# Designs tried in a protein design chat: VH-VL binders against q96il0. Part 75

Target 1, 167 residues: q96il0
Amino acid sequence: APERGAERRDTAPSGVSRFCPPRKSCHDWIGPPDKYSNLRPVHFYIPENESPLEQKLRKLRQETQEWNQQFWANQNLTFSKEKEEFIHSRLKTKGLGLRTESGQKATLNAEEMADFYKEFLSKNFQKHMYYNRDWYKRNFAITFFMGKVALERIWNKLKQKQKKRSN
Key: E = the ipSAE of ESMFold2; O = the ipSAE of OpenDDE; V2 = 0.75 times the mean of E and O plus 0.25 times the DockQ between their complexes.

## First folded at step 3 (VH-VL)

Design m3 (framework fv_belrestotug; at its last look DockQ between E and O 0.04; V2 from the best seeds 0.00; counts 0 for: pae E 20.1 > 2, placed apart)
Fold by ESMFold2, look of step 5:
Structure m3 (fold): chain C 167 residues (1-167), chain A 120 residues (1-120), chain B 108 residues (1-108)
Amino acid sequence: as target 1 above (167 residues)
Amino acid sequence: QVQLVQSGAEVKKPGASVKVSCKASGYTFTRYYMHWVRQAPGQGLEWMGVISPSGGDTSYAQKFQGRVTLTRDTSTSTVYMELSSLRSEDTAVYYCARDKPYITGSFDYWGQGTTVTVSS
Amino acid sequence: EIVLTQSPGTLSLSPGERATLSCRASQSISNNYLAWYQQKPGQAPRLLIYGASTRATGIPDRFSGSGSGTDFTLTISRLEPEDFAVYYCQQYGTSPWTFGGGTKVEIK
């Protein structure tokens, strides 16, 4: 299995592991914000001797990140689309064009936009409630498997210490 | 076909409470706000309040704050309006009215109305 | 709270005539969120117009709405016998939502 490259890579403050019990130099790293979701992706390190439990944890973290990225990309798209539809509808009602004389996209003032924000929040309330619930469920599962991996590593270290003293 | 069917007429004494039901059919109940509007004899229309059937969130006109309570039962697609501490000036026809999606505040379907008479 | 003043209070016309109903707001209606309703005796109101000028589903072409800001108009281009009723305007741009006092269109 190929090792990750040795050259310095772009990094940012994150939830990456700075201490890796299985090896001296294992690490995850964080990429720049995604254009659509505005979330920083984590690129997960795959060690040479990854246990089945460690693999399950990594895949769960990857799947959770994909789910989260997809949710926010979709929400940002929906917000943008519905915002433009709202503005278009109101400009048409007022008899105004979609563009100013300078060619810039016409918009509504903050008072007029408040109706859109109220409507959007109301119709998306349940969706965000379900997202929060699922987010907590996924994070609980990840934390549980992190604990299991930590115990597995402690047990293996203790087993090696007992084996070394007995030999 | 969208229908809003309200409970029957009520006669009450001053100081009592009344509870009017509004059963919705022909659409997805939880996706539309439900409003209550009343009309005193020979008078115009007066907005009382609104409920979100999906979450039960409510907002009331200041005049009715503390006296009106809106509730709903999503299993029966029914909204309830309870008005307490009734006075003779509460004699009116009470309507439930469905809000339209995207444009909140205009009412595309109305119940048949429930006459509440408060008589001392 | 926005007060809506409708005029005239009563409009006496014959079938085939044009009816023009006025609704004036005490302050500007946000985004022209103004609706018109028709109510016949013993019946619930019926939505005619919303967004100041958009005809509701199933409403005949003879009904039209116009106006903006504080001054709004419902026009019935050619009165039919079924159009003799009371008409209410309603604003839904600012909570609490309020109604006008009504204009009765009656047969002459």
Scores: ipSAE 0.000, ipTM 0.438, lowest interface PAE 20.1, mean pLDDT 79
Fold by ESMFold2-Fast, scan of step 3:
Parts: structure tokens; C-alpha cells; sequence
Structure m3 (fold): chain C 167 residues (1-167), chain A 120 residues (1-120), chain B 108 residues (1-108)
């Protein structure tokens, strides 16, 4: 057929060489979840004729993604560390070891963990509130610049349409 | 290596304003809150306010509300503390202090301090 | 605001001795959000303990924190020469964050 692999792009290639081919997709690509943040990273497409405004928007989106990923990676690490510390302290208080007789890692039941979850959420409430506020502000800024890019593209199309009509 | 480097000592007259800078390095600037704490000669520590470098959101101690303004410049990884309508009681060493990662209010790294002297 | 009262104001001890510093709050501190700092003359404070009992990274195990509610203690099990300094407690459970008046640990 006329349309060949050179003109087609796989949306999710399963096996990619360590050295990526020069030819890339014409849109953003979403990767697998990061093992620490559990968020899927977005690899932003850079168009050949990227305007300064489009570059500013892309960099803002990249910076926001990095900020968001770092927040959740560190939040998940802190949660895991404090959870293990809490479990170890409670097992020690009960006079129990870290492993069960069956050789499995010793854990607390849901009722015993309720105090930990309540305390963790409570002490991180203000931080999560500020995170959400910052996250919304960043998304507002992204939306604002997306609007500017859209207006730039409309203006450029109108210039071309006007030129064609006058000729 | 995490470092917070503050601007040099200032001498001001009553009624003037002072703006102290704190330049951060060695970490991702937008991921940690920055607090300002002052210490008058021979006295204890007093919390002034906090800024989120990512969003620019601020919160101030009531005592300083209306006189203190915290700002940041993400391109230079710098936080600023501006204190207006200076009084002799504002003579102190002013510190910037980084919020411990993802736990607000405990400060793991501090600037070296900036001495502000207010005298006529 | 929560007022923190540190006692004693000055503690005179010799190297090798145990130091016990008290910090009492005017009201209960949420989630034991209490930190301890060390300050030497001409220097910025250094974080020792946060969450009432958790040592900060790089802090020797001779420093320990304990307590809950309104009564908190910093203990230095065996004073080293470098431990003679002023110590401040700080609460971060409720805005505004507040500091205690400090305890000076000096060489006898």
C-alpha cells in the first residue's frame, strides 16, 4: 500500500533501542508510571517551527511536570518511611518481632493503622493544601499560555486568509 | 551541597525599608518552602513568614502583617524579605530557613544571617 | 499563639555529664510538632530533633527528644565539648510558629 512504516508511527512501541530513531511522533508521548511517584511522565513533542510562545508553554509544562513528580516521589517515600517506623514501634511495644512465625513481614491490622493514617493526614494537611493551591495555579498559568498560543495560531491563519482574499 | 546565601549587612534609619535576599543552591528551589526568622541582639528566635517558591503563596505572622513582603525569583533561585516602616526594635539578625522536605515548620538548612541595624 | 517556656535558662555542666532541657507549651501541640535547635555564637541555628523525638540527618545519637502534649524534653546523654551552646525548642503545630526563650548550656 502507499502508506508505509516510514509514514506511520506506533503509538506505544513495546521495544525501543537504547538509541532512539531520529524520526519521532508529531504529538506528546505518555510513558509508564514512575516507580517512586506513581505518575506517568509526558515526553513533550518539539515541533520544527516552534514559536517563542510555544516554547515558553512547553517549558512551563515540563517544569510543572518535574515539580509534580518530585512532590509525589518524596511524599510517597516519606509515607513509606513513617509507616514502617510506626509499624516497628507498635510491634516493639507489643513485644513482637518484625517477622511472623510463617516468615512473612509482620503487619498491623486496619484498626491499628487508623491512628497512623489519621496522624499522617492531619500533619500533612496544610502541606497538601498548599500543594493543591500551587498545582491549580500552575495549571491556570498553563491554560492561560495555551490560550495565548491558540490566539497566535488564529491570528496567523487570519493573516493568511486576508492575504488570499485580497489577491 | 545545599546552601542558602544571604545578602550583606544593612544599616537603615527609622521609617526606611530593607530588602534582604537569600539565594538557594544544591536542590530544586521550587520543591521546598522558605521561611524567614529573626533574632534581636541577645534574644530568642521569632518567626516572620513563609513563601512557597513554586506558586509564590505567602503567609505572615500577624505582628508583621502589612509590613513584611516575601517574594521569589525562580530564575535565580532567590527569595526576598522586604520589611517596611523600620523601627529600632527591628534591629536583628534575619535568617532564611528551608522547610524540611514535605514537613512544614521544621527548618533543616539556614542562611548565614543578615544583620539589619536601625538607628537614627 | 502558643507560648513555649524553656527551663532552666542556664545549665552549667562539665563534659561527660548528662544534660536535660525542658520545653513546656501553654497549650497542647498538635501531632507533637515540636523541633529542637542548637545555636552557637555568630552562627545560624542547627536542626537537631523534629516531631518531638526524630533525630535530623547527621545528628549524633547522644541527642534524644521525648514528650507529648505540653511537656517536652531534650536530653544529651554525655556532653561533648562542642555541645556547649544555646538550645531552642519550636512548635509548628499551629500558626504562628513560635520558639522558646532558649536554654544556655555552659561549661562549669
Amino acid sequence: as target 1 above (167 residues)
Amino acid sequence: QVQLVQSGAEVKKPGASVKVSCKASGYTFTRYYMHWVRQAPGQGLEWMGVISPSGGDTSYAQKFQGRVTLTRDTSTSTVYMELSSLRSEDTAVYYCARDKPYITGSFDYWGQGTTVTVSS
Amino acid sequence: EIVLTQSPGTLSLSPGERATLSCRASQSISNNYLAWYQQKPGQAPRLLIYGASTRATGIPDRFSGSGSGTDFTLTISRLEPEDFAVYYCQQYGTSPWTFGGGTKVEIK
Scores: ipSAE 0.000, ipTM 0.458, lowest interface PAE 15.2, mean pLDDT 79
Fold by OpenDDE, look of step 5:
Structure m3 (fold): chain C 167 residues (1-167), chain A 120 residues (1-120), chain B 108 residues (1-108)
Amino acid sequence: as target 1 above (167 residues)
Amino acid sequence: QVQLVQSGAEVKKPGASVKVSCKASGYTFTRYYMHWVRQAPGQGLEWMGVISPSGGDTSYAQKFQGRVTLTRDTSTSTVYMELSSLRSEDTAVYYCARDKPYITGSFDYWGQGTTVTVSS
Amino acid sequence: EIVLTQSPGTLSLSPGERATLSCRASQSISNNYLAWYQQKPGQAPRLLIYGASTRATGIPDRFSGSGSGTDFTLTISRLEPEDFAVYYCQQYGTSPWTFGGGTKVEIK
C-alpha cells in the first residue's frame, strides 16, 4: 500500500521567537521581524513585585501580540499561496511555462497582478474588517488597563510619601 | 450588462477561410481573456484557443494549431477567430466565451454562437 | 490531454426528482479546476459551477458541485422544468481545456 504522503500542512510553526533578551533587562525588548508575520515580537519585562493589575495588563498585551502574530502569519501564507495559484493559472492560460527560457521563474506584469490584488482584497474584506474590529477592542482594553496601572502607581507613591512624612 | 455579440452565419467551401467576430460590451474589455469553443451538430463542446486581454498572447488547442488565428481590436472591443483550410468536419457552431477575471479557465459569458457550414 | 467521461449519457427523470451527474477525469485535475455548464437546445452554454463546488452568479441553490481529483459530481436537488438540458463538465487544470461528452437530462 503506497504510503499516502501526508501533505504536511505548512502550519505556520508557532515560531517562538528565538530572540532571548538579556536576563538582567528591566525593559521590554523588541525582536526582529518574524519571518511569517513580518511583525516584530515584543518580550515583556516581568517585574519582581508585579501587581495583579500589572500582571493582567502584561498578559493582555502578550495575548494580543500572539493573536496578531498568528493572524498575519496565516494571512501572509494564504496570500502567498493564492498569489502563486493565480500566477500559475494565468501563465497556463497564456500557454507559458512556469519558467522562462533563461530558467527564471515566470512572472506576470503589474497590470495582470492588479486583478489578483483586487480579488484577494475583495475575498478577504470581511476577514480584515473583523480583524480591525478586534484589534481596536484589544487595544482599547490595553489602553484602559494602562491607565489603571498608572493610577495604581500614583496612589502607591502618594501612600509612601505620607508614610515617610509621618515617621 | 455584459454582452457578447457574434457575427452572422457563414457558408464556406472546403479549403476556404472563415473569420468570425465577437463584439464585447458592458465590461472593461481590456481586462478579460477571451476563449473560442466550437460545437459540431449533435456533438459536445470543443475548446479551440484563448487570447489575452492585450491580444499579445494566444494559446491554441493542438488540433487547430496552424489553422486558427485569434486577434483582438481594443478600439472596437472585438475579438476575431479566423479558421483556415476549412473541412466538412469544421461545420459547427462557434462560440466566443469570456474567461473569469481571477482564476482563468472557466467561462462566465458566452456569445450567441455563429454557425459555420462547410459544404462543397 | 485530460479526457473527461460523463455518466450517464442520458438521465430520464421527472420534475421534482434528484439528478446526479458524474464526471470522471483520466488524470487528477489540479486545484479542482472543474466547471459545469448547462446548455439548452439552440442556446449557448451557461456556467453553473466553477472550482468544482462554487456556484456562479445567479445560479439557484438546487445546483451543487462536489468532488476532487478525478471524480466530480453535479447534483440537482429538485429538478425544475427548466432544468431539462444537456450538462457538460470542463476542466481547466491543464491545457488544453477539455469538456466531457455531456449528460442529457430529459423528461421521463
Scores: ipSAE 0.557, ipTM 0.830, lowest interface PAE 0.9, mean pLDDT 90
OpenDDE, second read of step 4: ipSAE 0.532; ipTM 0.815
ESMFold2 (binder alone), look of step 5: mean pLDDT 92; pTM 0.938

Design m3a (framework fv_belrestotug)
Fold by ESMFold2-Fast, scan of step 3:
Order: sequence, then structure tokens, then C-alpha cells
Structure m3a (fold): chain C 167 residues (1-167), chain A 120 residues (1-120), chain B 108 residues (1-108)
Amino acid sequence: as target 1 above (167 residues)
Amino acid sequence: QVQLVQSGAEVKKPGASVKVSCKASGYTFTRYYMHWVRQAPGQGLEWMGVISPSGGDTSYAQKFQGRVTLTRDTSTSTVYMELSSLRSEDTAVYYCARESLYGQNPFDLWGQGTTVTVSS
Amino acid sequence: EIVLTQSPGTLSLSPGERATLSCRASQSISNNYLAWYQQKPGQAPRLLIYGASTRATGIPDRFSGSGSGTDFTLTISRLEPEDFAVYYCQQYGTSPWTFGGGTKVEIK
């Protein structure tokens, strides 16, 4: 197998590549899909007058994004690796029963692959349940803080309007 | 309970055939390949062949090609090993053992063994 | 086919001693598809180690596997009376499946 040159030196311990957004924008930046998770990362814009509450929300969303990216990158990698191992194992068995020069195939039919999919789903059921539980907990927390930030912004507008009126 | 249960001991005369069964229980029969391994008295382990319970595809060690036949019955979750033209050298304990279809796939579950004695 | 050579053929030790068993392959074993089995008289082989170094479920931590490529080792850190048995290595990386000749661990 050909050896590829190095891509992006910045890699998390989990093996997930980092992306580099363009220089400063006044809005959130949406990057290209991650190679492994297939999710588009968001680079959050930091306003000059970010409140402590807005900072907490941004950090929570950043942490949740990283967790979500790592989960799906690992899940997709595990699926692909186990699928390839299944195909290799099946072809290995066929190689002995059939003449190797005529019997070995690079692909399996849908019926044979159904065995793999059923087993993969069964083995990963617990992991997916834990993911869903964490996903709901994280989204509840984000929604809660989004509500608090919205209330803060409403209050600031009311305070600004009252200041103008009291003049 | 995940287990492989083999048929009882057999005594055969030279030139006869023997058919040993291996019944699987406690797991999905069609998701594991089934291997046959024999062991002559005081000797090591010798691989004989493998069968796919799902497709029925078989592969045999060159030494046994033409004499061994592996079959399965999915309705009873049972694999069979038939060895023909028996010789005294075929006196051994015969084991069935399962292999997962992917990943690290060692023989993680073995039958208790079936003693086949060929006497002249 | 890949030929596995185990050494020594017989290892005579006392309880409490360390046992080191070798398994050499005639060619490189990909993905560390190497397993170790224990067999006691009158019993079927029992899986101890797979993937060269991963202990099977229920196997005591005194059993450890190491190695890669063509040179593999099974180590029993402190022999218990129940550990005196025959040990086999097996490769499951390529067809045909092959076993080593076995190493008998016996009481000195």
C-alpha cells in the first residue's frame, strides 16, 4: 500500500484532524465535513463584549460539538474496520473451499452482509443507548442556557430603552 | 447457556466411515463458522476443516481432502463431520470449535470431544 | 501454510516459578492473529489469549501474551498447581489454520 504524505499536523489524541477556519469573521464559521464523523464543525465567533453567561453557553456548545464529533468518528471507524474484517474473514474461508485463483471475491452479496449488520447493531446497542442519553442531557443543558441568554438580551434591551426614556 | 455438545464415542473397523455430530446452543448458529480439529493419542492438535453454517460452504485441509465431508442442519443447529475409509491412524479425539465471522476470531468455544477408535 | 514451532517441548518447573513459552511462525502473522490454548488431560482445549496479548474472559492475570510478527511468548508469572498442562499456540490470520506442536508444563 502507497504511503501518503502528512496532512495537517494538528490531530487530537483520538486521531481526529483539526480544521483551520479563515481569519476572523464577525459570525460563526461552518467548516467542511470531518473525514471520519462526516459532521460539519462550527467555529464560534467571540464578541468583544461577551457576557459570562454567553461564554458558558459557547463553551458548552463547543464541548458538546467535540464530544459528538469524537463519538461519530469512532463509531464510523469501528463500523468500517469491522465490515472490512468481516469481508476478509468470509473470503478467507472461501479461499480454502474454492480454488483461490477462481473463488476469491472482493465483495459479498446482500444476504451475507445482512449477517454482519445484524451482529453489529446487536453488539453496539448498549453504546448507542448511552450516546442517546448523553445527547439528550447535553441538549437540555444547551437549551436551558440559550433561554438564559435570551432573557439576558431582552433585559438589556429593556434597560437600554428605559435609559433612553429616563433621559 | 452457550455450548457445543458432541455425539458419543465410536469404535470402527478399518475401511468403515464415521459421522460425528456437534450441536450448538445458546447463540445464533449462522453467525459463527464451525471448525473440526482432531488429536491423536499423545499428539498435538490437527486442523481438518471448516463449514459456514449459513451458506454451507466448506474448506478442508489437504490431508483430508476426498475423505472428509462437513455438513450442517440449520433447523437443529447441528454440524456433522463424516470421515470415510478409516485407518488405524485416524484413531483420535475429534473436536468441533466455533469461530466468529470477523474481528479477533479465535476458537472461543469447543465441544467436549468425541473419541473415535479404529481397530484392526 | 504457516508452520508454528513451540519451544521448549517440555518445561519442568515447580509451583511458584515463572513459565515462559515460545511460539515462532515460519512467516509474519498479520494483525497479531495468534491465540494460546491450555489443555488438561481428558479435556478440550481452553482459550487463554487471543490477538497475541488479550486475555480471554475468566482467565487469571498471571497469564500474559506478548510478541508480534513471527515471535510470540506466553508467560505465566507464578505457576499454580492447576497450571500444569499442555499449551498450544494457533494462528488464525490465514488459511489453513495451524497449531504449534505444544509445550508441556510439568512438575519438576
Scores: ipSAE 0.000, ipTM 0.488, lowest interface PAE 13.7, mean pLDDT 81

Design m3b (framework fv_belrestotug)
Fold by ESMFold2-Fast, scan of step 3:
Structure m3b (fold): chain C 167 residues (1-167), chain A 120 residues (1-120), chain B 108 residues (1-108)
Amino acid sequence: as target 1 above (167 residues)
Amino acid sequence: QVQLVQSGAEVKKPGASVKVSCKASGYTFTRYYMHWVRQAPGQGLEWMGVISPSGGDTSYAQKFQGRVTLTRDTSTSTVYMELSSLRSEDTAVYYCARGHDYVSTEMDVWGQGTTVTVSS
Amino acid sequence: EIVLTQSPGTLSLSPGERATLSCRASQSISNNYLAWYQQKPGQAPRLLIYGASTRATGIPDRFSGSGSGTDFTLTISRLEPEDFAVYYCQQYGTSPWTFGGGTKVEIK
């Protein structure tokens, strides 16, 4: 069972890890970097009197976080897989084994690895471009709804102030 | 087994809208993108658009921009394709197809297809 | 958008013969992101080859893909009766995704 003040992690339906804040939190919590995406997850606090507009904003932020986590988890996994495959392919071409005589993993020199990095970046240029576009669109939407929530909160404060004046 | 099951055939009048469903099973719905491709009788394949089931983000072919809408329901693992302002030229078999990645992925699993006939 | 031109439009061959299908792109396809699909009458397309030369799971070794840049080829080394179908190439290197016009492989 989770303890007060302790954080725990579980796995999201998408395979991205999640964390849970202390039991008595009254605000959003930021966790340690996810194992796969290397991004810090946010656990969003749900107020007791959350408006429909506030709920829409929170869900949009949660969905954006999950999308972002999945993108980078997949990108990092693809990088690791292709890097290992590249190294193994080049070692096979040279007639070398996967391990040195000392038992360490056999590696390629810096010049050969530079070829891999250049190819990987080139290959993923369009993917990064579309990621940036989608990230921009999502942040625009979040900013728009943050503005609407701010206006709602101003209106609510004005209504409270008006009632205080009436009393 | 990984499967995509589509809704049944539709007959519509010009100017109507049609909504086709595609239900996924046998895999994690949110990890794969879903593409929509159509094929008019005796013609080739035409890409219409893609949706991210995780985020709901969509991208459409310019030809269909403004009258195609892709949506999803993660609770039922279902993707929907709605095409409005139907014309006789929209008579086709409509397929959903799974892609591993938004930008650069082949379509490895296909639905059985949904025939949409637009006739007066 | 990248236009894919398939040739010939129709191949009339007998079982046991080799089929060679061409797909030419209007511009270079990045990372050889080209796939081949088989479609039989009344059925959905079936993925055969992706990444220009990698066979999809369950696809017989008589199917092979080759090529890079703008010129790609699908080869069926020894036609079986089940192989008489329409074949489409598809590029997924640059949005929007585009398909070729198809090559029909029919029994002579």
Scores: ipSAE 0.000, ipTM 0.467, lowest interface PAE 15.9, mean pLDDT 80

Design m3c (framework fv_belrestotug)
Fold by ESMFold2-Fast, scan of step 3:
Structure m3c (fold): chain C 167 residues (1-167), chain A 121 residues (1-121), chain B 108 residues (1-108)
Amino acid sequence: as target 1 above (167 residues)
Amino acid sequence: QVQLVQSGAEVKKPGASVKVSCKASGYTFTRYYMHWVRQAPGQGLEWMGVISPSGGDTSYAQKFQGRVTLTRDTSTSTVYMELSSLRSEDTAVYYCARTNPFDSGKYFDYWGQGTTVTVSS
Amino acid sequence: EIVLTQSPGTLSLSPGERATLSCRASQSISNNYLAWYQQKPGQAPRLLIYGASTRATGIPDRFSGSGSGTDFTLTISRLEPEDFAVYYCQQYGTSPWTFGGGTKVEIK
């Protein structure tokens, strides 16, 4: 049978989920959030007559997406692990079990968690600063190449119009 | 079931042109790109070009620019590859092969059976 | 264009043995957009692996792909008689589409 969701949510070698867009689409496709990074991947439409400049732009966007996905997948994993360790430590200090009487995960209130969030942010401050710097650098490069692609397209249209007038 | 059926073997003289067909069935013809790949006897695979059946837009490998022309007929779900100014080194099996138009799907999932083109003087 | 180099050119093995085929790219392939194809004499190529490590529909689990960046590997864990063929890698991360030179897996 025809399968529209075939190969959806496959994992890539890098640990990033893969997703297949609808077959009739002729534009970029946004997939569901990745399990690990919680970011929505973009699958880029590649036209048959893609120019070298358009290819360079697409490659930059794909590499930036993969870098971003990997960063957040790692951060989310680290956050979840450290959060769980913090909660377990605090519950043990209070003489409480890891689960409530109903079998739910035992949790700390927002006031108790404030110390964890403060410590986590402080510990990861430098890492997040470097991420933000690189993120802006990458987006400036992408914006610059988007401008170059736009100019190339305008120039090609003008060249085509000039050739037609000469004929 | 997806099928790509190519035309039969051709024998041509140097300087002639050949036109090979590839008829698609079992899917929506205009939603997938069609590529042409050739293989000389005992050699590897060489990409020649691609066509979008929906718009007719084409892109060719630099080696074949000026000699290869890809066209399609949506009424018959058929793609054509025409190679002009044939030389002995153009003797090869020519394949059509399908790709999804998205970046993650641009691998060749289905291939035609191949068309042998022999150029002899 | 990205040049793909496959090694070895010929691999002589017996049924039941493990085959390891290499494909090296001249530059990094974005998102591991690399596929592997099997070709038997007189036949069209058949898709085995795409995205470096994802098996195509109907491909036995003895076929596996691995690698990233510039170095990729196709492994056949236990060769069956029908696996003796020529194998090609292909990148689709950047235009033009390019193939490796192929590795022939032949009976010893």
Scores: ipSAE 0.000, ipTM 0.542, lowest interface PAE 13.9, mean pLDDT 83

Design m4 (framework fv_belrestotug)
Fold by OpenDDE, second read of step 4:
Structure m4 (fold): chain C 167 residues (1-167), chain A 120 residues (1-120), chain B 108 residues (1-108)
Amino acid sequence: as target 1 above (167 residues)
Amino acid sequence: QVQLVQSGAEVKKPGASVKVSCKASGYTFSSYWMHWVRQAPGQGLEWMGEINPGSGYTSYAQKFQGRVTLTRDTSTSTVYMELSSLRSEDTAVYYCARSQPYDLGTFDYWGQGTTVTVSS
Amino acid sequence: EIVLTQSPGTLSLSPGERATLSCRASQSVTSNYLAWYQQKPGQAPRLLIYAASSRATGIPDRFSGSGSGTDFTLTISRLEPEDFAVYYCQQYHSSPPTFGGGTKVEIK
């Protein structure tokens, strides 16, 4: 088996968004778009009396966010590299340099770039299908746990009201 | 493993032609550009030209235009460099070098070199 | 064409010392299009650095590249005996690709 040289996947640094919400925040915070994924990170609030079900929901949301950030960071990096390779290859095929005589980066026209996008989407179609499937599964699970947490909160409020009526 | 294996040393007279081969292996031949770079004794590196093995498209340095011809045989994964009207100044080691597509023109693999001597 | 000027032409150092090699371009070069090569006597050049600062596969951490615009640097943090060679910078920002004149790193 030919040893596939380990393509050092330039793993997008797991850039933990340096976004830190105010310490006294009692709600989720949305950060600025991540520089690699372009997705806005959410800092999830941790209640002092977090139930096991609330904790499970929070962890699932966090894991899903990290998964989504990593996917898009890697996808954007791959896209950028392949786009640059495509431009370079096409310019060579046209007998053009990477720079114009004015020192500007040589570009392809919109029609030539349309070919790149078509090819890129075709090549990554299965990857995107799997992503979408997994995205829906994760969000369905999150929604399900949100419903459970909502029911738990209602039940706890009802119990507290009954205890106050009995005293 | 990627390998570029060049033909053996050549001795030619002035005015003759030389054809050097570079056999590629260990990768998809048509997906990478092949370049030729020469080095005169005790001198630096000089780019001569490039070929797209898939399309057959070639580009040459102005200095060698009209004298250098790059060809490929896709069946044997071999690139050829022919240099005509040889002069004493063409005495050099000639290298084939693969360019990495992701690194936009860097030469990641090189042949062992072919010494071409032009002498009367 | 873009002319690359390397300095110094020769660098005499001892093993364990730090080597700093300069490559100056006649025009601004995008960092993605600058590479460094090592060549030992009787051997083909070997890629060390690409995109000005990225190490090629199998290149030791003692090699590092930096720079932007017209000024680029190759640094060898601690010279090993096998590092005594000629080093070339190369640009592919514009056609034709061009090499520097080389810097010879020799043992003192």
Scores: ipSAE 0.014, ipTM 0.577, lowest interface PAE 7.9, mean pLDDT 86
Fold by ESMFold2-Fast, scan of step 3:
Structure m4 (fold): chain C 167 residues (1-167), chain A 120 residues (1-120), chain B 108 residues (1-108)
Amino acid sequence: as target 1 above (167 residues)
Amino acid sequence: QVQLVQSGAEVKKPGASVKVSCKASGYTFSSYWMHWVRQAPGQGLEWMGEINPGSGYTSYAQKFQGRVTLTRDTSTSTVYMELSSLRSEDTAVYYCARSQPYDLGTFDYWGQGTTVTVSS
Amino acid sequence: EIVLTQSPGTLSLSPGERATLSCRASQSVTSNYLAWYQQKPGQAPRLLIYAASSRATGIPDRFSGSGSGTDFTLTISRLEPEDFAVYYCQQYHSSPPTFGGGTKVEIK
């Protein structure tokens, strides 16, 4: 169709970028911000004698990280794509070029952009509300399991001290 | 309360021109795009064009380019659709409809429609 | 331009029944760029759903939209007498905005 502009079709990432921590690491490693989500990934250290409770906590944290990375990668790409499509379509319908005479990117006025942001937030409101609900549920669960692991470690330490003392 | 009120029915001869008005109220006139959509008897909806009431910029569907002209009067919050060189196949109900500036046409409010009949 | 094909052309149902209306696009439309309208005889169309699944202000929750890519659906969970009308899907992914041919929901 002559009226349809050439728009590159973007695909959402299928996964999060992988960062390689040092091979000799004996603790959790924090990587650089992911290109798509802008969140820093955590690579978890797995001790040789990890308890079932510690494993459960680690898996919950890993799954939550993956979920969070996917949500924000998709959100950021959707926002960027829709913003660019909105700008391009409005400039095209107005008969304006994508670049100004000075070679700078052509832009829309503040009123037009403000309405875009307002509507983007509005149509994504329920999605963001469910994200926040799930985020709080996940953080509550993580905090609860962190407490359980801490108590388990304290109890094990006390057991070892008592055993050494009595022997 | 958002309202779009259109002018009354028109009967025209082939070759004539028609100018339909759409008066907006209940919102900031310059903050939303205004579109024109027509519907021939017993048929579906056909987009004709759009206007930015703030800037005056217009865009038209290829089929109507050269025959349709969209204008606005900011002092009366009114948009106009003028269609020239009328043919019998232009007989339709013509609607104005408002859209958000964020997209190409989510039409949240519509005028009541103006019937234009073209006959010999 | 993007061509939208609606099916069925006519859907004959009784009040209380579930209505499922289909809209297929000739090319991929993101789920955020499809709307549904209701039109009753002698009236202007009324926006029901935008962004494929978001209900417009004042629209009852029995109306829901779903779908992505090229296949979109409007569902009316329990038809009320006032829901018998013609329904149109519309894309706003690319200019010009285009409408489907419509599905008439009529009393059996």
Scores: ipSAE 0.000, ipTM 0.451, lowest interface PAE 19.5, mean pLDDT 80

